# Ledger of designs, part 32: VH-VL binders against q8vl04

Target 1, 152 residues: q8vl04
Amino acid sequence: MKKQERQRYIKRLLSSNEIERQEDFVKLLRAEDIDVTQATISRDIKDMQLVKVPSATGGYHYSMPVQKQMDTEKKLKRTLKDAYVSYATQDKFVLIKVLPGNGPALATLIEAMHYDEIFGTLGDDAHVLIICKSLAMTLELQQKIQRLLSDH
Key: E = the ipSAE of ESMFold2; O = the ipSAE of OpenDDE; V2 = 0.75 times the mean of E and O plus 0.25 times the DockQ between their complexes.

## First folded at step 19 (VH-VL; framework fv_gimsilumab)

Design i2 (at its last read DockQ between E and O 0.43; V2 from the best seeds 0.70)
Fold by OpenDDE, last read:
Structure i2 (fold): chain C 152 residues (1-152), chain A 122 residues (1-122), chain B 107 residues (1-107)
Amino acid sequence: as target 1 above (152 residues)
Amino acid sequence: EVQLVESGGGLVQPGGSLRLSCAASGFTFSSYWMHWLRQVPGKGPVWVSRINSGGKSTYYADSVEGRFTISRDNANNTLFLQMNSLRADDTALYFCARDSSPGEGSYYFDYWGQGTPVTVSS
Amino acid sequence: EIVLTQSPVTLSVSPGERVTLSCRASRSVNSYLAWYQQKLGQGPRLLIYGASTLATDIPARFSGSGSETEFTLTISSLQSEDFAVYYCQQYQYWPLTFGQGTKLEIK
């Protein structure tokens, strides 16, 4: 697996798990049929500038640092929550209806996230059109959008 | 003939763990997205998780995100579901199912196993 | 989420009869609708996808119709092996959802 792909996977794991130790990354990745060593994970952690933060139940877990991508996601979440009206899908298309004036900004933010599911985005005054790479990706993008809306 | 055979189900206490397996045969396993679904008796199935053909992309239902891990061994035509932090509401018959669209996935399922029962109870 | 309502809940029928099962969606799912048959002790079997396309190795007596919010599964002449529970499933919107099923039982 390529480094960038592996790191994307690590990022995903961090988003859905409280990972306390480097060994835990190794275990989780290997469970996903990703062959990796702790040394590699250590390098990734350093490269990704992961930080340890306190857990609610005590202890510490790894977290992504405040980065541009995180800022973008926060902006996206906020913009989406503020502007969202509804969405519908057809084939590989997701059409999001937003309050007037919010389409272009939302489209820009979505595009900036570089979701793997998305081929491209367009925005007009009150709409964002997302073109997904497949029907399955369309469904998965919906999940992602819903999670953004619900603070998942 | 396409066959999917689930195993690994059983009785477990809340907070416990189980690892389900699904043995696939009769088709090119590595070409298909695979899914886990579960069904409570008397109700319709509920989608749980999917894994793409290569095993590098996974998705989970919100209810199991962070607790369940789907994986696959294409060399041995086996699908897995590691279930941690099990809860009472995870009790169900668990099915492995083949996505109907090879390679790309479509989220409708052309072949299902017979299911393996998971009961979470104190 | 999309709620799929199937009717009737139970249907008592005899072999040879024409059977019509309904699936109603709470909002349009276009044609992204599948039908499954589930016999006791078995996993579901795909019958129809895309609302009207017969799945591989499914007898021609099964047919699907409808679009948007109203869908129908028809068995032109019921066979003894057709007694089972039938489910519809939409894959237009996340999350995926299934109906609660219609049970065909012998009269």
Scores: ipSAE 0.856, ipTM 0.946, lowest interface PAE 0.5, mean pLDDT 94
Fold by ESMFold2, fold request of step 22:
Structure i2 (fold): chain C 152 residues (1-152), chain A 122 residues (1-122), chain B 107 residues (1-107)
Amino acid sequence: as target 1 above (152 residues)
Amino acid sequence: EVQLVESGGGLVQPGGSLRLSCAASGFTFSSYWMHWLRQVPGKGPVWVSRINSGGKSTYYADSVEGRFTISRDNANNTLFLQMNSLRADDTALYFCARDSSPGEGSYYFDYWGQGTPVTVSS
Amino acid sequence: EIVLTQSPVTLSVSPGERVTLSCRASRSVNSYLAWYQQKLGQGPRLLIYGASTLATDIPARFSGSGSETEFTLTISSLQSEDFAVYYCQQYQYWPLTFGQGTKLEIK
């Protein structure tokens, strides 16, 4: 199996499981009929730059590095470039108007960025409503939005 | 009595660096967001940067992003602005200011220092 | 970015007069507007926030009103210590902006 294809399966396993040990990758891949050595998994962990992060249950588990955040940001910039119309603020709300059909996709991308300023995000067909944690954060979120728009 | 005293301004050539300081007293410094603003004589102030109460979150005006660094030392009640790659249009009187809302930011400023002048000229 | 236009630019007045200063925003800033007083050689002093709320230790002769795009600062009976430059500032939209100032000077 090719390296790219194997690493795609490893990413899928990480999304569905908290994996604490390298041998757990081998067991889970074998359950998918992928027979791989622990040496291969160890190399993949290094090549993918997987990190160990604290688990809610104690101990640590493997996770993807911040690269997925950068990929999400690229998609967010592209979606804004393609669909953005305008925004306005009121109290702790930022309302982004978009071309019809684009609200849910934009809302999902904004949620995936995990911006500290945001309490919650909802999208309908042509709008994204962002609820911010404070008035100051509502103002600061605007800088992020403006920078995403200006970088095209 | 709330007091803010800026220092570290001066004359510098384009491309040079300066480090501004702001000594704070008369309030619990570590409970407040702190800001830097600047003002060209005869014009209104312009916001430059802010740092939250714990010092972990910073924001900058687009014109100074990447060149200026705000920081704070809560143990010594001091705010700093490291200014690198200075340009002629950075010439202004620089103020430190306290955010009016303890614990969270409001982006209006109840106490300001007297300012420290920065001149960037050949 | 939001442009705040203050008028008049300069106002020559005598102590005891009622003074009204204007601030016009290029876009609605709701009521997220502050007023400051600045004397020569000093930093600004916060007078009003939220368009109409008096800041701590500000004399009652100062008052603010307005919303959206039109705001006023009123000094009901001008005192000798009130000669200064006055600025409005909005904090609704990024980036924060100040007006160009209104200078109150003695007639």
Scores: ipSAE 0.737, ipTM 0.894, lowest interface PAE 0.8, mean pLDDT 90
ESMFold2, look of step 19: ipSAE 0.681; ipTM 0.873
ESMFold2 (binder alone), look of step 19: mean pLDDT 95; pTM 0.963
OpenDDE, look of step 19: ipSAE 0.851; ipTM 0.944
ESMFold2, look of step 20: ipSAE 0.659; ipTM 0.868
ESMFold2 (binder alone), look of step 20: mean pLDDT 95; pTM 0.963
OpenDDE, look of step 20: ipSAE 0.823; ipTM 0.937
ESMFold2, fold request of step 22: ipSAE 0.711, 0.732; ipTM 0.888, 0.890
ESMFold2 (binder alone), fold request of step 22: mean pLDDT 95, 95, 95; pTM 0.961, 0.962, 0.961
OpenDDE, fold request of step 22: ipSAE 0.844, 0.853, 0.850; ipTM 0.944, 0.949, 0.948
ESMFold2, last read: ipSAE 0.728, 0.716, 0.726; ipTM 0.890, 0.887, 0.890
ESMFold2 (binder alone), last read: mean pLDDT 95, 95, 95; pTM 0.961, 0.961, 0.962
OpenDDE, last read: ipSAE 0.847, 0.852; ipTM 0.947, 0.948

Design i3 (at its last look DockQ between E and O 0.70; V2 from the best seeds 0.67)
Fold by OpenDDE, look of step 19:
Structure i3 (fold): chain C 152 residues (1-152), chain A 122 residues (1-122), chain B 107 residues (1-107)
Amino acid sequence: as target 1 above (152 residues)
Amino acid sequence: EVQLVESGGGLVQPGGSLRLSCAASGFTFSSYWMHWLRQVPGKGPVWVSRINSGGKSTYYADSVEGRFTISRDNANNTLFLQMNSLRADDTALYFCARDSSPGEGSYYFDYWGQGTPVTVSS
Amino acid sequence: EIVLTQSPVTLSVSPGERVTLSCRASQSVNSYLAWYQQKLGQGPRLLIYGASTLATDIPARFSGSGSETEFTLTISSLQSEDFAVYYCQQYHYWPLTFGQGTKLEIK
């Protein structure tokens, strides 16, 4: 597996799990038939600049750098607000209509957020299609979209 | 038989805190998403919060985000709602409810408790 | 948010009668609609989901129909235990919303 692909997977794991130790990454990846060593994970953690943050239940877990996440979210929020036309949902699908020329950029930003609700994202010139993991996740993604569109 | 029993409600001053509990029985608690809803007398229910089966994913209504915390103890089949910074408009009968779709959630609710009353008043 | 309007607000009926309750959505919710029964002093009980699917252990006298913006709950022959408040709920758009309820009372 290529480094970039592995790191994308790590990001997804972080969005869905509170991971406390490097060994936990290894276990989770191997459970997905991804062969990886702790040394590789250690390098990825450094490369990705993962940080340990306090857990609600005590202890610490790994997280993406706060500043990077904040910057991405700010960019997403701005792009969405500037380009947004409408959105609709059907089952696991969210279709966002945007002003022409903004689809790919918005899709990229949404993907960069690594939302746990999302299976995949596609963007054309004036649309972003989001495929959610479940109906429930579609609703929760709607909440996030609404919050991004507001001054919340 | 599926049973949900809420407790912990009461009278509290604005700015105060309460912790609600929901004791679950009659089903595999750890397999289901759980929810809190609340209802003002004479009105329809309002969704408040959800927690996934494992307890690591939570969502909140905008009105309670940052103030309420949903959690669960699967070992003891108990759902919790920590309510901080309570306001008068939080006054309601609070229900715990089971999500009808095990594992993945669906946001319609097949079993409800009897509710525990929360009154926020000076 | 999607507003669900139920009608009538109150309905006085006698046992054995056919009852029809309406729920109107401010915009399409497809078939993502549930119906609940709530008796005095009790929590809601799920009757119908997916607009027309009968929930487990619910009597066959209950049925749901409709799609998009117009929905109906029907009780073919009202029983004495059916006097309660009935709510519709949509789960298609965030936030989740319930109707204001229809109260069935004895005539």
Scores: ipSAE 0.700, ipTM 0.877, lowest interface PAE 0.8, mean pLDDT 94
Fold by ESMFold2, look of step 19:
Structure i3 (fold): chain C 152 residues (1-152), chain A 122 residues (1-122), chain B 107 residues (1-107)
Amino acid sequence: as target 1 above (152 residues)
Amino acid sequence: EVQLVESGGGLVQPGGSLRLSCAASGFTFSSYWMHWLRQVPGKGPVWVSRINSGGKSTYYADSVEGRFTISRDNANNTLFLQMNSLRADDTALYFCARDSSPGEGSYYFDYWGQGTPVTVSS
Amino acid sequence: EIVLTQSPVTLSVSPGERVTLSCRASQSVNSYLAWYQQKLGQGPRLLIYGASTLATDIPARFSGSGSETEFTLTISSLQSEDFAVYYCQQYHYWPLTFGQGTKLEIK
């Protein structure tokens, strides 16, 4: 299996499990019929820069580094500050209007945030169309947009 | 019948903490999103927080984010709100409420508890 | 945020009368509006959602209408148990907001 493909599986495991030990990665992957050594997992942890963070139940578990998320968020806030005009919502859709030429960049940054509320995002020259997974998540996405637009 | 009973309110000084509980009965608790709302006498309710049915996804009003933590224990049909760094403007009657849409959220609330009062003052 | 303005603030009426309560939104909330009844010492009770859909176990004397910015709750023949405070709530725009309430009291 290719490194990139294997690391996508590891990200999926992290999103649905609190994994405390490297051997637990091997065990979980093997249960899905994916054969990998602990040496390979150790290299992946290093390559992906995984960190250990406190668990709610005590102890620690592996997680993606928060710093990469912060860098993307800062770029997103700056792009919105520079280009944002307005947004509107209808059903499961949020339409963000931006100054011409800024739609694709904003759409790319929103996708890079991997917001759980979003099914998909498209940008044209002056708009970003966001398709949400549910009506409730469309409301919740509005909170995220409002926070990104505010100075805090 | 669906019943929600809040407890744990009281008088606390600014900067203090309280933990609210909501005991649920008469429905499949683990199938519903649950919410906290609060109400100052003479005013309409204000939404505070929600937790999804599995307990993995949480949302907070801007005024409480970073200070309040919602959680649930599906085995014992109990919803919680941990309130830290309390301020005078957190003073209100606190309600737990069931989201009307089982399995997903709607943000309107078909059953509410009786409320538990929280007073934050010196 | 969306301001919901309810009128009248207080309404004194007798049982048997037809009662109409109003809720006006500061901008369109489409049909994403709910109505609640709240009696002293109790939590709110959902009456109407989606502007016009009657909630489970709510008597048929309650009805809702309206869309966009103007909404109405009607009680066709007021019963003695209907004296309470009534709130509207929108769930179209973040943050969620409630109206200030209309108190329905016995004449």
Scores: ipSAE 0.622, ipTM 0.858, lowest interface PAE 1.1, mean pLDDT 90
ESMFold2 (binder alone), look of step 19: mean pLDDT 95; pTM 0.962

Design i4 (at its last look DockQ between E and O 0.43; V2 from the best seeds 0.66)
Fold by OpenDDE, look of step 19:
Structure i4 (fold): chain C 152 residues (1-152), chain A 122 residues (1-122), chain B 107 residues (1-107)
Amino acid sequence: as target 1 above (152 residues)
Amino acid sequence: EVQLVESGGGLVQPGGSLRLSCAASGFTFSSYWMHWLRQVPGKGPVWVSRINSGGRSTYYADSVEGRFTISRDNANNTLFLQMNSLRADDTALYFCARDSSPGEGSYYFDYWGQGTPVTVSS
Amino acid sequence: EIVLTQSPVTLSVSPGERVTLSCRASQSVNSYLAWYQQKLGQGPRLLIYGASTLATDIPARFSGSGSETEFTLTISSLQSEDFAVYYCQQYQYWPLTFGQGTKLEIK
């Protein structure tokens, strides 16, 4: 597995689990038939700049750094919420209509998210065109867009 | 012949947990995205979760996100749904279903199991 | 979300009759519509996908038509084994949605 793909998976694990130890990452990944060593996970943790934060029940768990969480996704969410008009889909294409002047910025933010669903993104003054990798990915990208538009 | 057989359903209290299983046969299990759907009697099915062929990508309905975990064992042709923090509104007949498009998924389903009932009640 | 409304809710018919079931979408779903048959005590069976494409091993008496917001499932000559509940499902927009179903019962 490529490093970037593995790290994306780690990020997903963090979103759905309170992971306390590096060994827990290894166990979870291996449970998904991903062969990984603790050394690899340790490197990923450092590379991803994961931090330990207090748990509600006591102890600590790993989390994405606050600064990283706040920067791209929050900006995307805010930009989308402020500029969003509508979206439509056709096959692998998602067309988002935005208020004039917001297309390029939104496209840039979407690209910066490096969503696995997306092959490419283009933005003009009032539109963002997203090309997805498959029909299924188009649907799943819709879910992500909807979650960004909501306070999910 | 393609067969999907669900198991693991039952009665559980709110806040409880259940693990559903789906035994698959008659096709190359590891080539297909698999889904869980649920159905309340007298209503249409509702999509719950999907897992891709390799088991490394999962998606969930908003209503179950953070509570349910879909997984698969391709070596044993089995699909799982771990359900935690169960609520009364999770009560339904749960189906495993095969995505109709091998490899990439399409989100319409060509084969379904018979379903396993889940009842969440005090 | 896309609301799929099926009509009629219940239809009493006799074997040999031509049956037409309707599915209306609250907004365009293009041709991303599937039809399922569900018999009592069984899981759904895929009949049609892409609005008009017959699924594998489905009898030719079943056919689908329509696009955008109006869809139809037709059974040219109803057989005794066709008494069941029929559902439409769209996969154009998230979240996936199903209709409430049409029950075919024996007259």
Scores: ipSAE 0.858, ipTM 0.944, lowest interface PAE 0.5, mean pLDDT 94
Fold by ESMFold2, look of step 19:
Structure i4 (fold): chain C 152 residues (1-152), chain A 122 residues (1-122), chain B 107 residues (1-107)
Amino acid sequence: as target 1 above (152 residues)
Amino acid sequence: EVQLVESGGGLVQPGGSLRLSCAASGFTFSSYWMHWLRQVPGKGPVWVSRINSGGRSTYYADSVEGRFTISRDNANNTLFLQMNSLRADDTALYFCARDSSPGEGSYYFDYWGQGTPVTVSS
Amino acid sequence: EIVLTQSPVTLSVSPGERVTLSCRASQSVNSYLAWYQQKLGQGPRLLIYGASTLATDIPARFSGSGSETEFTLTISSLQSEDFAVYYCQQYQYWPLTFGQGTKLEIK
């Protein structure tokens, strides 16, 4: 498996799990039929600059660096505010209408956030179509969109 | 027979803390998302928080995020709400509720408890 | 935020009558609307979801209809146990919202 592809899986694991130990990465990846060594995971942690962050329940877990995550969110928030027109939902779909020329850039930034609610995102010239994993997650994604549009 | 029984409510000073519990029986607790809602008498319910079936994913209303923590103990069929930094406008009857869709959420609620009252006043 | 306005606020009726309760949404919620019954001292009881789908173990005298912004709950032949407060709830848009309630009381 390619390094870049494996590291995308690691980011997704971090978004849905609190991972305390390096061996937990190996266990979780093996449960997905991805066989890796602990040495490979150790290098990935270093390459991705993962940090340990205090948990609400005590102890520590791995997370993406706060500065990198904040930079992506800041770009997304600014791009969305600059181009946003409206959104609507239907079933598992969220359709965001944007000013012409902004769809692909916005779709790319949404994908970079790795939101657990999202199955996939497509952008055309003036739209971003977000396909959510469930009806409930379509509701929950709206909270994220509303927070991105707020002045904060 | 599905049953949900809340406990742990009471009178508390502003800035104080309470921990609510919800004992579940009559269904496979670990297969359902669980929610907390609250209601001021004479008004409709207001959604507070949810936790997925495995307990790893949580969501909160904006008014309580950072102050309340939802959790569950699937081994003992119990849902919890830890409420910190309580304010007067947290005063309400608190319900636990089962999400209607097993395995995934729907955000409509087929079974509710009787409620446990929380009063926050100086 | 979607405001759900229920009418009437209070309805006085006799057992055996056909009752229709209204719920109006401030914006379209498609068919993502639920109805609940709440008796004094109890938690709500789900009656209808998806605007028109009867929940488990709910008597057939209850039915729901409508879409978009206009919804109704109908009780075809009112029973003595049906006197309660009724709430509608939308789950199309965040945040979730409930209506203010309609109190159904004995005439």
Scores: ipSAE 0.605, ipTM 0.849, lowest interface PAE 1.3, mean pLDDT 90
ESMFold2 (binder alone), look of step 19: mean pLDDT 95; pTM 0.963

Design i5 (at its last look DockQ between E and O 0.57; V2 from the best seeds 0.00; counts 0 for: pae E 7.9 > 2)
Fold by ESMFold2, look of step 19:
Structure i5 (fold): chain C 152 residues (1-152), chain A 122 residues (1-122), chain B 107 residues (1-107)
Amino acid sequence: as target 1 above (152 residues)
Amino acid sequence: EVQLVESGGGLVQPGGSLRLSCAASGFTFSSYWMHWLRQVPGKGPVWVSRINSGGKYTYYADSVEGRFTISRDNANNTLFLQMNSLRADDTALYFCARDSSPGEGSYYFDYWGQGTPVTVSS
Amino acid sequence: EIVLTQSPVTLSVSPGERVTLSCRASQSVNSYLAWYQQKLGQGPRLLIYGASTLATDIPARFSGSGSETEFTLTISSLQSEDFAVYYCQQYQYWPLTFGQGTKLEIK
């Protein structure tokens, strides 16, 4: 399994389980027929910057740094609320128009969200060009953008 | 010959549940994204849900998110839609449909089933 | 969301006639438009995608044209099996939307 695909699966496991120990990752992945070693999981934990947070039971479990993502999403929503003009889509491209001076900030916030749909993002003063990985992922990204815009 | 056959529809009270199935044959099911759509007679179809070929990524229309769950069993070539907390406005014919582009998806649909009716009323 | 408006809503015609059906989008969908045929008791059948590309095994009497907001489906010589409801569908913007349909009836 490729590292990028495995790490996306690890994120999924974290969203549905409180995982205290690295061995528990191995157990859960084997239940899905994914063979990994504890050494591989240890490297993934480091690469993903997983943290240990308190559990309701008084122990600790692994988690994504969710607080950073929530702060970024709040900034993204506010930037869109304040500066958004329009967007258009062609093939794998999404072009977001913003009030002048806001392109770089929006591009940085979109990059910080780490959306799986996105291959790359470029910004100029009044635009952000998003290149998606496929036509279907362009439609999926549109859904995310529309949800962000509806959360005034 | 590509074939999609839906089943599991029926009459249910508001708040009830149904599980729809779609049996696929005549193509490599595990290579295609699969969709559910629904249609009220006399109106155009409405998109409901999508699942990628491996089953890892699911997406839902806003009107059903949190209530419906799409899943697939690639070993048995079957697509599922678990529908919970059903409402009167979920009443429709439900179709499974194959995304036209193998492996990547395109959001237009080259093969559809015959539809299974779902009626939600008290 | 993108509203697709089809016209006419119903068309009464005889076999052999040339038929033109329209689909108008509330904003540009470039060429990301598909056409479907649906007969009673059946699922839709894909006829056209990309506004003008004929789907596999669709008879050459079907053709599509248009871009941006105005699209047409043409049946050059109507056959008896062509009486059905026809839908357009856009796939450039989320959410995906279909038109309300044009019913093609025998006169």
Scores: ipSAE 0.024, ipTM 0.629, lowest interface PAE 7.9, mean pLDDT 87
Fold by OpenDDE, look of step 19:
Structure i5 (fold): chain C 152 residues (1-152), chain A 122 residues (1-122), chain B 107 residues (1-107)
Amino acid sequence: as target 1 above (152 residues)
Amino acid sequence: EVQLVESGGGLVQPGGSLRLSCAASGFTFSSYWMHWLRQVPGKGPVWVSRINSGGKYTYYADSVEGRFTISRDNANNTLFLQMNSLRADDTALYFCARDSSPGEGSYYFDYWGQGTPVTVSS
Amino acid sequence: EIVLTQSPVTLSVSPGERVTLSCRASQSVNSYLAWYQQKLGQGPRLLIYGASTLATDIPARFSGSGSETEFTLTISSLQSEDFAVYYCQQYQYWPLTFGQGTKLEIK
């Protein structure tokens, strides 16, 4: 598995699990037939700038850098709301139309979110083209877009 | 034969909670995305929630997000829907449904249960 | 959201007749449309997906056609067990949406 794909998977694991130790990442990934070592996970943790935060139960668990992620998401939400015109889908493709001058910035922000649903993203002056990994992922990405647009 | 059997429905007051169950049989439960849908009499079904095969990733309709929790027990071939802070507009027949595509999901449903009724009323 | 409008609301027919049901989408859903049958007291049964592909174990008398905004479910020769409510569903856009249904009743 490629590093970027693995790290996206780690991000998903963090969103769905309270993970306390690096060994727990390894176990979870291997349970999904992803061959990985603790050394690799350690590097990923550093690259992703994961932090340990207190748990409700008194321990600690890994988390994404909250401030950075929140800032990116807030910026994405704001940019999308301000520039959004419309979106359409075709199979694995999502085409977002935005006000002129906003395409590249929006594409950059979407990429920065590292959504697991996305294979790739391109932006021109007034468009963002998103290529999803599957039809199902296209629908899931639509959910995210709708939530961003609705102040959900 | 694929079978889905819902249970746990009933009458509850606004603000109350219910936990629905869906017993699955006749297929490899752990290979499929599972969904909850609900239907008001005389109307079409409405999608409520989805859980992936492994049970780690969940999605919800806007109307139930934050109040409902979907989960699954693959060892016992059971799907759950924990419903909290119930409202009158949650009243419906609730269906368990299998996503038609093993592993990946397609968001159309090849098998449905008979449904369990949920009534929220003071 | 995509609004699916089915017509007619109710159709009275006799066994052996050819039946045609319509589903119209408020905007294009390409071919991402499914048809379901729901009998009284039962959950829905998948009939067609991808607008025209027959689901497993569904009789050949059922067929689907159409694309974009106009879709049709056809029963070539109605059987007594076919009296039910039929729904269309799109899965092109979030949120997923169903039509209001067409009820087939015996004449």
Scores: ipSAE 0.025, ipTM 0.670, lowest interface PAE 3.5, mean pLDDT 91
ESMFold2 (binder alone), look of step 19: mean pLDDT 95; pTM 0.963

